# Miniprotein binders against o43075, part 1

No score or structure here was measured in a lab: all are predicted.

Target 1, 293 residues: o43075
Amino acid sequence: MNALNKIPFTRALYHFSRFRSFTTSGWIMSGHNKWSKIKHKKSANDQARSLQIGKLSQGIILAVRQEGANPELNMRLATLLESAKKISMPKSGIENAINRGLGTAGSEGSQVHFIEYEAMHPSGVGLIVEAVTDNRARAASSIKHILRNHGASLSTVKFLFSKKGKVEVNLPPEKRDSMKFEDVLDDAIEAGAEDIVNRPKEYIDEEDEGEFLILTEPSSLNQVAHHFRSKNYEIKDSRLIHIPLEETAIDVPAKDSVREDIQKLIDDLYENEDVMFIHLSILNSHFLPILDE
Positions, changes and structure headers below are counted from each chain's first letter, unless a header gives other numbers.
F, E and O are the ipSAE of ESMFold2-Fast, ESMFold2 and OpenDDE, as the mean of both directions, binder to target and target to binder. V2 is 0.75 times the mean of E and O plus 0.25 times the DockQ between their complexes.
Where letters were taken out, [cut] stands.

## First folded at step 9 (miniprotein)

Design w2
Fold by ESMFold2, look of step 12:
Structure w2 (fold): chain B 293 residues (1-293), chain A 83 residues (1-83)
Amino acid sequence: as target 1 above (293 residues)
Amino acid sequence: SPEEISRLLDKIWELYERVMKLRDEGVSPEEVRRLMEEIYRLIDEVERLQKEGLSPEEARELRKRIQELEDKVRQLEEKLRQS
């Protein structure tokens, strides 16, 4: 048993001691990943749909590689399959992505590589770019070209981050009108979560992101995700992420030109077919938007 | 020659991934920095020669530098396994 679950301490006391990090920041702002923004443009043209299918395929490959092909045991995969259904992704594409993740793709398929590229922007902001590719040279050349166009370069920056688990959830449908933040906080404490952020709907993509972002130690990710699923929360996302270390994170003032420069770089990187996720050494960037629009 | 450039870059990026793993497993930041500096130099040189054309002599020299780098990476990997 978790020692916090066995002791007679009040939940108010635990909230004060463990989840304090959200009180000054988490109640104000929410984060947004660029993959979700690209998906939002799906009604714009056929190119947007093709990119969405490509990104879903990459996500499925990665999820299967990391946790297997059984969606009952792999929450990330289950979520991605639901998204694939919503955009009518062909069954053959889904099957191919699963097989590529297992490494059982036939002789007609290239080996899939999972790569994290590390880079530094001239502003001092570090980036980790997660990619899934069947061609290391192409991915590296393309990403380096994009970085160079924005004045950034490959550099060792992983020391600026810590690895955490992230679970994003919405309230159970039957309880959405009756549950309060305190109820979600209680569930997060029971699950052994590290932190929780409540985000306004205005700052999230409801198709890909949840109202509540729960942070975990990496080893607790699946435990926390399954706890929330067992309570009928809708799991929007469950994966490992890199969050900036507070002691080295860049605190970029609002309306600073650095924010605009970084956003342009991020936009260009996400248009690359091999890029999946981007992490930044900007304070609170894992849940706050880069621009204050 | 495009096929050879692709093979060189693929190997360099494989070494990049292995060095990042060594850092994650606790190899000193200074050792990691030295390895990464050579990796970035190799990437820049291969990309330059991709644009200018790669001769057999240049390919041999690059393969030698890449092999030397891989030897160092393997030595550190074995050191971690023994600890």
Scores: ipSAE 0.011, ipTM 0.484, lowest interface PAE 9.2, mean pLDDT 75
Fold by OpenDDE base, look of step 12:
Structure w2 (fold): chain B 293 residues (1-293), chain A 83 residues (1-83)
Amino acid sequence: as target 1 above (293 residues)
Amino acid sequence: SPEEISRLLDKIWELYERVMKLRDEGVSPEEVRRLMEEIYRLIDEVERLQKEGLSPEEARELRKRIQELEDKVRQLEEKLRQS
């Protein structure tokens, strides 16, 4: 019995009110996503571009390995390919990543590993650091070094999280002016989503008006993503995430120095080539804009 | 040797990934926690020894502990395949 968890109309409003508290703090955890706008502005240099290409390559490898090489069936791959196109990633690099994901790269191709590092910051903020690497020992050493530089240590923290699917969607271009939140909510319910959040306009670039975050059960992720695609939504991202449990999640740190240290830790981690995504046990941090592009 | 440390770390992190899969496949949180605690102890020990130097005796002990952990992980994986 798939309990159609009817998204209570009241939850969307309640999440919005909590989001306002993040906006009022001026603390934008833009760095907890692999595609932060702040990092994109730095992409003006060859090093930042190389890092982005590397991360996209790793992401493509992992996506293909998990769900195959067909972008029509693999929504995560589709979103990664769009990101690759946006940054003008070489086609050869994309093809190589796909081939590595399929395991068709010759016997010399180093096996790619997906690792989730669990850490605790001195502030009590738990971190899950997703990494994709061909060298576990190197990745571990580098990530631990970064963690230690911020006083963080390896610790079991997954108990602070619930695994969910996340689909980020934009309204169909033809409906951006006419479509209401209620219409998107109906589509989310029809898709079998668990929750829907409208991103605050303050976090949306003018080009990204009408972004919604759809939360799903992990097993429903692909179904929900496909449903929204079938309704002509733009799928910006589709992935599994770790959502902080409300019961144990920490509020955004009130002390500026602590917020700054956490932000620096996140930034330093994302500067590592193996780091793909970071989850924080901060309340509603999963809604904080993936300042993608 | 640095190469031995690297091999030990690679094996520990392989086991880490396998334990994470076991968790995702429904192994009890308590068992996962115990396995992860041992992994973290092993990592800390290897990192200490990376700085101080790894004796053949210490390397043997680490290999033994890693093997014991691998055996536990394998047993859990087999139980899940049979269920």
Scores: ipSAE 0.123, ipTM 0.606, lowest interface PAE 2.4, mean pLDDT 79

## First folded at step 12 (miniprotein)

Design L6
Fold by ESMFold2, look of step 13:
Structure L6 (fold): chain B 293 residues (1-293), chain A 83 residues (1-83)
Amino acid sequence: as target 1 above (293 residues)
Amino acid sequence: SPEEISRLQDKIWELYERVMKLRDEGVSPEEVRRLYEEILRLIDEVERLQKEGLSPEEARELRKRIQELEDKVRQLEEKLRQS
């Protein structure tokens, strides 16, 4: 006889609540971001490869700063190191990025700053721009200039968001056609996840994005990521994000000029060498593009 | 001088970061809001003087305002540690 298995009430309630919302959050626009277009040239274009290596370096610096240099304890770092291997990033570049994240880059190395710039677009859409830079004044001036060119301005907007962990996964290779969504959902509940969303196939950049987006409390990010890894899932991404609060998120019609203006703004921001991630107070923007080209 | 303006901008943006962290921790929300607004005013003022040229007198006045702002930020940061 099994003893009555204790399932926390909050896990059961969480599963019921988020599962009910799964299909209704599936309305979407198709598209891809500017960074994805840059990556299409990565293997054949030295300029695109250099930018890709630069962005991976920034990612490694940030991951090490947040959770340390041990890949066994830092799943975000482990995932980034796997990506670096896929593009044959030089070992010296990887070591440099790790050292900069630890703050041990030496007298010639610049101190790295991790900054979130908060801004508001005239449409009422809030933005959080995460930057990693060795020159605070340059990064701030460049980002502020880009914002101003699009009519946006610095403003406190973090209250429009909730901080969450995100784990993006693909099914284990040997089980891709045999597993159902319900199996992934069960694994997510077992891992202690907060929510799960299935990304529609037309919105997946198979190089960078996963079919399933697992949401966690921030403190549970690594636990959930390790659980999925232990079940042989392919981890595509594992990091902290800002999710738009549903109550205040903007729901702008798909062909509205506002969405086009915002897409141009985020494209310009992502071309900035210091910009890492952009979060928007647009409904479902954490897993769907805001506009397809 | 361009180098002096860059140093002023770097300090102002450092204070921006520190004030936003204080906001996140919920320390003295009304005072933090006033510090944020002062930071925005300083950002705009330094940008204006970058275009028009910075006199020694203006540099001294800006440095004083920035120092007073940093002193208030340090006070709130100490309050956070003790709470």
Scores: ipSAE 0.610, ipTM 0.876, lowest interface PAE 1.6, mean pLDDT 78
Fold by OpenDDE base, look of step 13:
Structure L6 (fold): chain B 293 residues (1-293), chain A 83 residues (1-83)
Amino acid sequence: as target 1 above (293 residues)
Amino acid sequence: SPEEISRLQDKIWELYERVMKLRDEGVSPEEVRRLYEEILRLIDEVERLQKEGLSPEEARELRKRIQELEDKVRQLEEKLRQS
């Protein structure tokens, strides 16, 4: 009988109190999908569609690589496949993405590799850089170059993190005006989640992010995501993440210069084609932008 | 040779993926860390040698280190299969 880790109601409230005024200047949160940044480029309809297809393809590759090709067991993949259907993504493209994620891409696709680079910044901030690449050597060289340009070096930093599941959800459309955070909390508890954060709207990319961030045990991720889906929540994201440990996490407000330096590093990393996700050993960075004090 | 470097790189990355799998399968963080650190050292060494050239002696030493790492990885994989 796994002890129902009751979400301490007190933690959800505590996170609200630390939401200081964030200047809307496009802060990349730890754990933001590179894709959120690309959507805002209003290109011509065809370019927008091509970009969306590319995003979904890469998302599918990553989801399959991380959690397998079975949508029944991989809720992230299920969500991505639904999105792909919604935009009428070609079946061949979906199949190719799945195959690339499995590393079984035939003659038409290079084998795709998932790589996690661990690095330490001089500030003491640890980074986990998730990359998806068909060329490991290129990716390694490029990522190392970026890290070095910011004074960071490869280092083992996973000890600064706890691996967790993350589900991001929006309220059921039909209940948007009636449901409260407490109702979502109850659903999270029922689902077997460990924690829940209600993010302020100013920190939410409405297109790609959920209002509620639910943390789970890694093994419970798909179960929790499925539970919320069954209750007609809009699943925005479902993935494994690295959460900074509180005891070793850097409190950025206490180190203002660190914020700008880390932001520049993150920006440069996300400009790299192979970089998919970045985790930071910054306090609350997994659900909050690095705040300007 | 560039071909030998490529082979060594491929092997190192194979071991990296195996180590990441071991991590995900519940191998101790300390052991994973040790393996990862060795992988990082090997990556750096191969990158250096890619620029400077790979002597037969250096190639032999790298192959030896890679083999030692592979043996450790295999031992851990076997332990997990028996658990």
Scores: ipSAE 0.030, ipTM 0.390, lowest interface PAE 4.1, mean pLDDT 79

## First folded at step 13 (miniprotein)

Design M3
Fold by OpenDDE base, look of step 15:
Structure M3 (fold): chain B 293 residues (1-293), chain A 101 residues (1-101)
Amino acid sequence: as target 1 above (293 residues)
Amino acid sequence: SPEEISRLQDKIWELYERVMKLRDEIYKLDREGVSPEEATQLEDEVRRLYEEILRLIDEVERLQKEGLSPEEARELRKRIQELEDKVRQLEEKLRELRTQS
C-alpha cells in the first residue's frame, strides 16, 4: 500500500475549518503535558511551582525507567529535560529524578510505579488517567475520590481507544520561513508516520507544544522521532498515547453540559500530584482542544 | 488496622498493574499475528481478572470506611492470593505463546 494512502491528507485540513475563535478558558486539555497546564495557572505561587517540578520529576523517572537515561536514545527524556530547563528546574532535582529512574537513588529509594486508571464518566466519556507514584494506595485513594466527586467510576475503557505514538514538532528554526506543510508531510511519510496534523498556533502553547502532531504506530515512535530530530526539527513531545476510536468517541460540541463536567473533572485530576496524563474518549481530543462553540 | 488495609490496597494495585501489562502484551501479540482465537481467549480471561480486581477495589474501600475485621482481612488476603495465582498463570501462558511464535 502506497505510503501516501496512509496519511489522510484531507483530515488535517478539514478539522480546522470548524474551529472558531479559540478562547483559552475552555480547553478540555486531553493529551497535554501536565506541566504546561500548571504554568498557565495565574497563581504562580510556590505550591504551583512545586507541583510542576514534582510532575516533571515523575515524568523523568518514568522515561528513564522505560527507555534509559541517555537523552540521545530516549527522545521522551530529551523533551522532558528541555521542559525542565525551561522552567529552571534545579539540576539536583533532575539528577535525583534520573537516579530514581535508574533505581540508584540512595535515600529516596522508594520504587516508583506507573498506573493507568480506567474510568467511565456518566456522560459516556471514558478516561485513562496515567499516574506515577511511589505510593499506590495513596494514589488510588486520591484519584478514586476525585473520580467519585464527579460521578465517574473505575471501568474498563481501553476498548474505546487505540494506542499510538505521538511526536510533536516545530520546524527547524533555520527553515521556519521556507518550509511548507508539504515538506513536513514528505518527512513524515519518509519517517513511516501514520498521520500528521498541522495545528494552528492559536490552538497550541507555542512554548510547550509542537505545531505539527505526528501519529505513529507504537513500535515506530522512536524511529519517527529520531528521523525528525535528524532533520533538525524541534521535538516538543514524544510519547505513547491513547487515541479515541471514532465509532465510540463522544462528540462534545453536541453536549455542552458534558464538556463543562469533564473539564472540571480533568482540572481536579491534574491538581493531583500523581496524575501525569489524561486520555479522553472524546472525538479529536488527542490533537485539538475541545472548544466552546 | 489502617496499615493492613493499606497493604491490601497496595497488593490489589500491583495486580491491577500486572493485568494491565498483560492486556497490552496480548494486544501486541494479536498485532504480530498470533492466533486470533488464542488472543481472544486471553483477552476474555484478562477482562475477567480486571473485573474481579475492580470489585476488590470497591470492597476494600467499603471496608476502609466500615472497619476491617480480622476475618474480613483473612478473606481478602485469600481472594487476593487467588487472583495473584490466576495472573501468574496468564503471565506464564503469555510467555509460552511468545516462545512458540
Scores: ipSAE 0.229, ipTM 0.659, lowest interface PAE 1.9, mean pLDDT 80
Fold by ESMFold2, look of step 15:
Structure M3 (fold): chain B 293 residues (1-293), chain A 101 residues (1-101)
Amino acid sequence: as target 1 above (293 residues)
Amino acid sequence: SPEEISRLQDKIWELYERVMKLRDEIYKLDREGVSPEEATQLEDEVRRLYEEILRLIDEVERLQKEGLSPEEARELRKRIQELEDKVRQLEEKLRELRTQS
């Protein structure tokens, strides 16, 4: 049961059942940090490493802006700091990112801007592009140029989405063979989560993706994340996202050229240094890939 | 001139952010008991501001390609100031509605 809003036990099961009634080949994902995919393909050269550090820096800035610089209270920051250590990101870079986040948090006149660009692709798919930049005009010009090259244009599309908290988790390591879905569901209800999705195993491709995606009201994100941490779950990701509204989400068929066109647009946007996250008005795009490869 | 165009673009995109924030706040306010008629009027006002922002974005891009004269720069600053005044007025109206609780 959701502590903030009463949510029936059966609602969580309805979403799980609805997921299993969908073909996995027709599902598209969005809202995920594309940096993990870039990391798989481009980690072999200096340009790819520079982009990795840049995206991690952006993540730290955003996390600190949203929830402060104390990793004990800020789960997203704690996860990002561990990632920074794993790639040997210089301590000076980490400190700079934290300071830039603090310059925005609770003070006016920060040089760092968080911006959401809303756009529409010719296929009718809406996009929300989240950016963090110290140069508003440069970021806007670059992103608008990329959109135009793909036939997309600025348009209001936020009405196609709902803002939610997302916690991605794996089962506790010591319980991986003994825990049942009902146990995870009970923990989600106890935490006050709104919904739970069991991601199909073949679609766990990114380091930020977990076996279970827990949806929350935005204000409950940290409380839910800490609850799962207290139960010894592995937290893969914890952040705010825009999920497509079911009544307006588009179901783009597999192998439609539209899916390939959108993937190329997304790839080009993620190569931009200021882009953090991209959300699409495509059915189940918040937890499934756009292309079934 | 490049510095001037950059300043104009920065201001226009700042107003873009403020208008999108107003849209979101008006949506939230509607859920707090503002009448549907008043919410529709506020949404229409925000939509008109958004449309003006898009026109300004296109105009600055056009003048960047054609060359920006000092007179054209003054006219653009005037239009942007008028737009900001309207945005500020709507921001103030929203603050007043939130205090009516």
Scores: ipSAE 0.527, ipTM 0.821, lowest interface PAE 2.2, mean pLDDT 78

## First folded at step 18 (miniprotein)

Design V4
Fold by ESMFold2, look of step 19:
Structure V4 (fold): chain B 293 residues (1-293), chain A 101 residues (1-101)
Amino acid sequence: as target 1 above (293 residues)
Amino acid sequence: SPEEISRLQDKIWELYERVLKLRDEIWKLDREGVSPEEATQLEDEVRRLYEEILRLIDEVERLQKEGLSPEEARELRKRIQELEDKVRQLEEKLRELRTQS
């Protein structure tokens, strides 16, 4: 009769760790920005805008490939189109990206390849580098070259990660002063989210980052995103990501040389025109920069 | 020629992608309860293919620096074709296991 009283200790701890606020999860003193290294010059500004348009195009292609070209049915596409309009991306460029995403087997035009490169850094940090390219050999050679320059090698590392849905949101504009974290948490629970993190303003470095990061099971991504949109939250991003597994994630002290080395590697990778996203097996790297700014 | 080397590299990296996809499919199959004997055998085969892919990547880079002779190009194309045949065989085997379930 004591079967109910023998709940494994592991199961009890598992349930306690599901929903977090940033202040209760601890802080990582690290920093990162995809484009923070671009110098403020006329030629640098032209290169920065061109790279930003290229990255948005990659995002649109992928979003359309995965969920179609209808923004009312494809939340990620809707969000990307909003971002594209904010930077005045030409309509012809947007239409081209959508058409390339609609491309299927049998297309006679340029083929777009979606590739994940897996690598290991000497520190034990695993990397998954997502690329979108029309030239497989060029992308592979350049990415491998960058990895080698930093001492990293191609190696299978996907087992260090778990696939999750990510929704980035800002509070509804009309409720910014009246909503509390507990209200957002209630909305996340109602939506079926797995986790929520309140991101302080100083760590919102990219257009696709929001005040709150919501984690979901992959199959719940669209449901959770639509729930928050139905409550008039501003959706900044909605996509599948690779999140480091807690049991194997690297927990290196802030301002350690390993984090600086990794930051240089990811900066070099992001400057590559084919690189779209980089995932790291560093604790909390999915919602915080790896270096303190 | 630079164009011939580029075509060889494109094929090798295509096979890299397909081998990693095979690994992912076998991992899913293992979770779905395929017998341990079958899962272990498939994992071993994919690991061998992955190791051969890495060797081919390095060999093409070496031949880029030293120059690619007609004989070396023919041998390299043969090795790549044999590898692709093995990859296709495993891709078909996984499709059959999915259908039979």
Scores: ipSAE 0.504, ipTM 0.821, lowest interface PAE 2.2, mean pLDDT 78
Fold by OpenDDE base, look of step 18:
Order: C-alpha cells, then sequence, then structure tokens
Structure V4 (fold): chain B 293 residues (1-293), chain A 101 residues (1-101)
C-alpha cells in the first residue's frame, strides 16, 4: 500500500495557507521548548539561567531514561544536548544528568520520576502538565497550588488529546535559499509522517524552534527524526506530544479573557522547576499561537 | 508528623503514576483491538481508582492544614494499602491480558 497517500498534498498546502494569515499578536505558547519560554520572560538573570539549566538537566535525565544515552540513536537527547551547549551548561551537569538517567548515579542519587498531571481549568481548557522530579510530594504540592491559584483542579483530561510524535526542523543551512515547502513535504511523506506544518517566521524562536513541524505516529517518531537528520535538516526538537482533538478543543480568541487567564497559568507553571512541558486542549495550541481567526 | 504526611503524600502520588500508566496501557490495548470488553471493564476500574486517589489527595491536603492525628494517619495508611492492593491486581490483570494476546 503506497506510503504516498498519508499526507495529502492539498492538506499540507491548506495548512500552509491558513497559517500565513496569523499575526504575532496574542498567542498562547503551548508545545514549545520550555527553556526558550523562560529565556523570553526572564532574560539575563542568574535565576533564569539556573532554572533553564535545571530543566535541561531534567530533560536529559528523562530522555536517557526513555531511549538511552546515545545521542546518535536518541534524537531527543541530541536536541537537548545542543540546547545545553547553546546556554553553556556545565559539562559536569550534563554528565550528571546522563548518569542519573542511566540509574548509575550511586545510592545517593534520588530516583527521578516522570509525572503527567491532568487538570481542568474553569474555562473548560484541559491541561496535561509534564513534570520531572526527585520528590513527588513536593512537585505535586507545588503544581497543585499553582493550579488552584488559577481555579484549576486535577481531573482526567487525556481523552481530549491524541498522542503524536513531533519533530521540529529547519532547512539544511546549505539549502535555505533553494529548498521549498514542497520539498520538505516530499521528505515528510517519504519519512512516513502524518502531517506537516510550516510555521510563520514571526512565531519562531530561531535558536530553539523549527520552521517545520512534522507530526508522526508515536511509534514512528524516531524513524522520522532520523530520516530528516539523514537529509541534513537541523533537528530542533523531537518529542511525543498531546494534540488536542478538534471535536473537543476550545477555540480561544486572541483577545478573550480566557486566553489571558490560561497564559498566566502556563507562565506560573513554567516557572516551577519540575515542570517540563504543558499541553492544552486549545485548538492548534501545539504548534501555533492561539490567534483570532 | 509533617514527615508522616509527606510519606503518605509520596505514596499517594506513586499510586497516581501507576494508575495513569495503567490507563495508558489499557487505552493502547483498546486501540490495538485487544479484548474490547475486558479493556472497557479495566478502564472503568482504573477510573474509579483515579477518582479515589484524587479524593485521598484532597483529604491529605486538608489534614496537612488541620493536623493529622495518629488515628487519622492509621486510617489513611489503611486506605492507601487498599488502593495499592487494587492497583497491583489491575497490573496483574493487564499482564495476563497481554500474555493472552
Amino acid sequence: as target 1 above (293 residues)
Amino acid sequence: SPEEISRLQDKIWELYERVLKLRDEIWKLDREGVSPEEATQLEDEVRRLYEEILRLIDEVERLQKEGLSPEEARELRKRIQELEDKVRQLEEKLRELRTQS
């Protein structure tokens, strides 16, 4: 059965055309690199840097625990190591994170836990909060406190989402001027991706984010990421994500009070050291700012 | 003691993680078309456990503010143990379903 039929060319073009009309005004950041978000909000203090390093360390631990310590095989780890290098994370910190992920940290190393907290906001927006912590009780207490301060409560919400793979890529540096979206689409089809989105440049942090968002089946994530790497794409991110189901996703206008409330909640959550990633049951929140259509 | 509350909380959150993992594994089996009826039953059991865990979380937080008596601590330990036993049983059932498929 021809692999060519998974991404209709018409759909990718439709998405591309639809997203060109979005303006930079009024977006909720969901599905983006957490360290990039911290960098934008808390530019240039030692505390922000410490928080970024801490979150990268946790990310490295988790990536190693899930897929091993070889960055040639673990694309998520590779992306995290590049991010760590960009922020000049100490080598000792990286090594320690890898060792903790491998469980080779001696008896003194606190066990690291990955937890997905599910919550519902009064607006009807569901949240999945990914956390990595060595202290479950502390992390839970802190996250629940933040949720409560915004009126949110723990609730089952995964039914509002579909689990997918996400690969964020930039064009090969040597092809930036010559390669078209159609070429990237062909590569995505060849890789066995399900969908591709070209993000508007105004929504991209060039340091930490990719211009193209490739969606995959969860089991195909590594294969697709490796395929793009083999074609010399710059891999900016590779992870499993929760995509809001269109049928139940909330459409939040850019100027809606709900958007402001959710943005404040997200911001407070990302300030927590244990919080790694946040998924929202808001339409298109996984790749684009939530804008007024 | 504050230490006892912290231990209870840690255990409750461990159970929370285990229940969420169970749910995700059951949903995977369902998507794979493995025993739809049994998967539905397991999902309902997991949902009940999840709700019970959420209630325990709220109760322990209340008791953390009000104070925890030795009697309340004993009762919470008992309830947590009962939940652990139920979670273990579901984990075993899920393993059995996977081996039969």
Scores: ipSAE 0.372, ipTM 0.747, lowest interface PAE 1.3, mean pLDDT 80

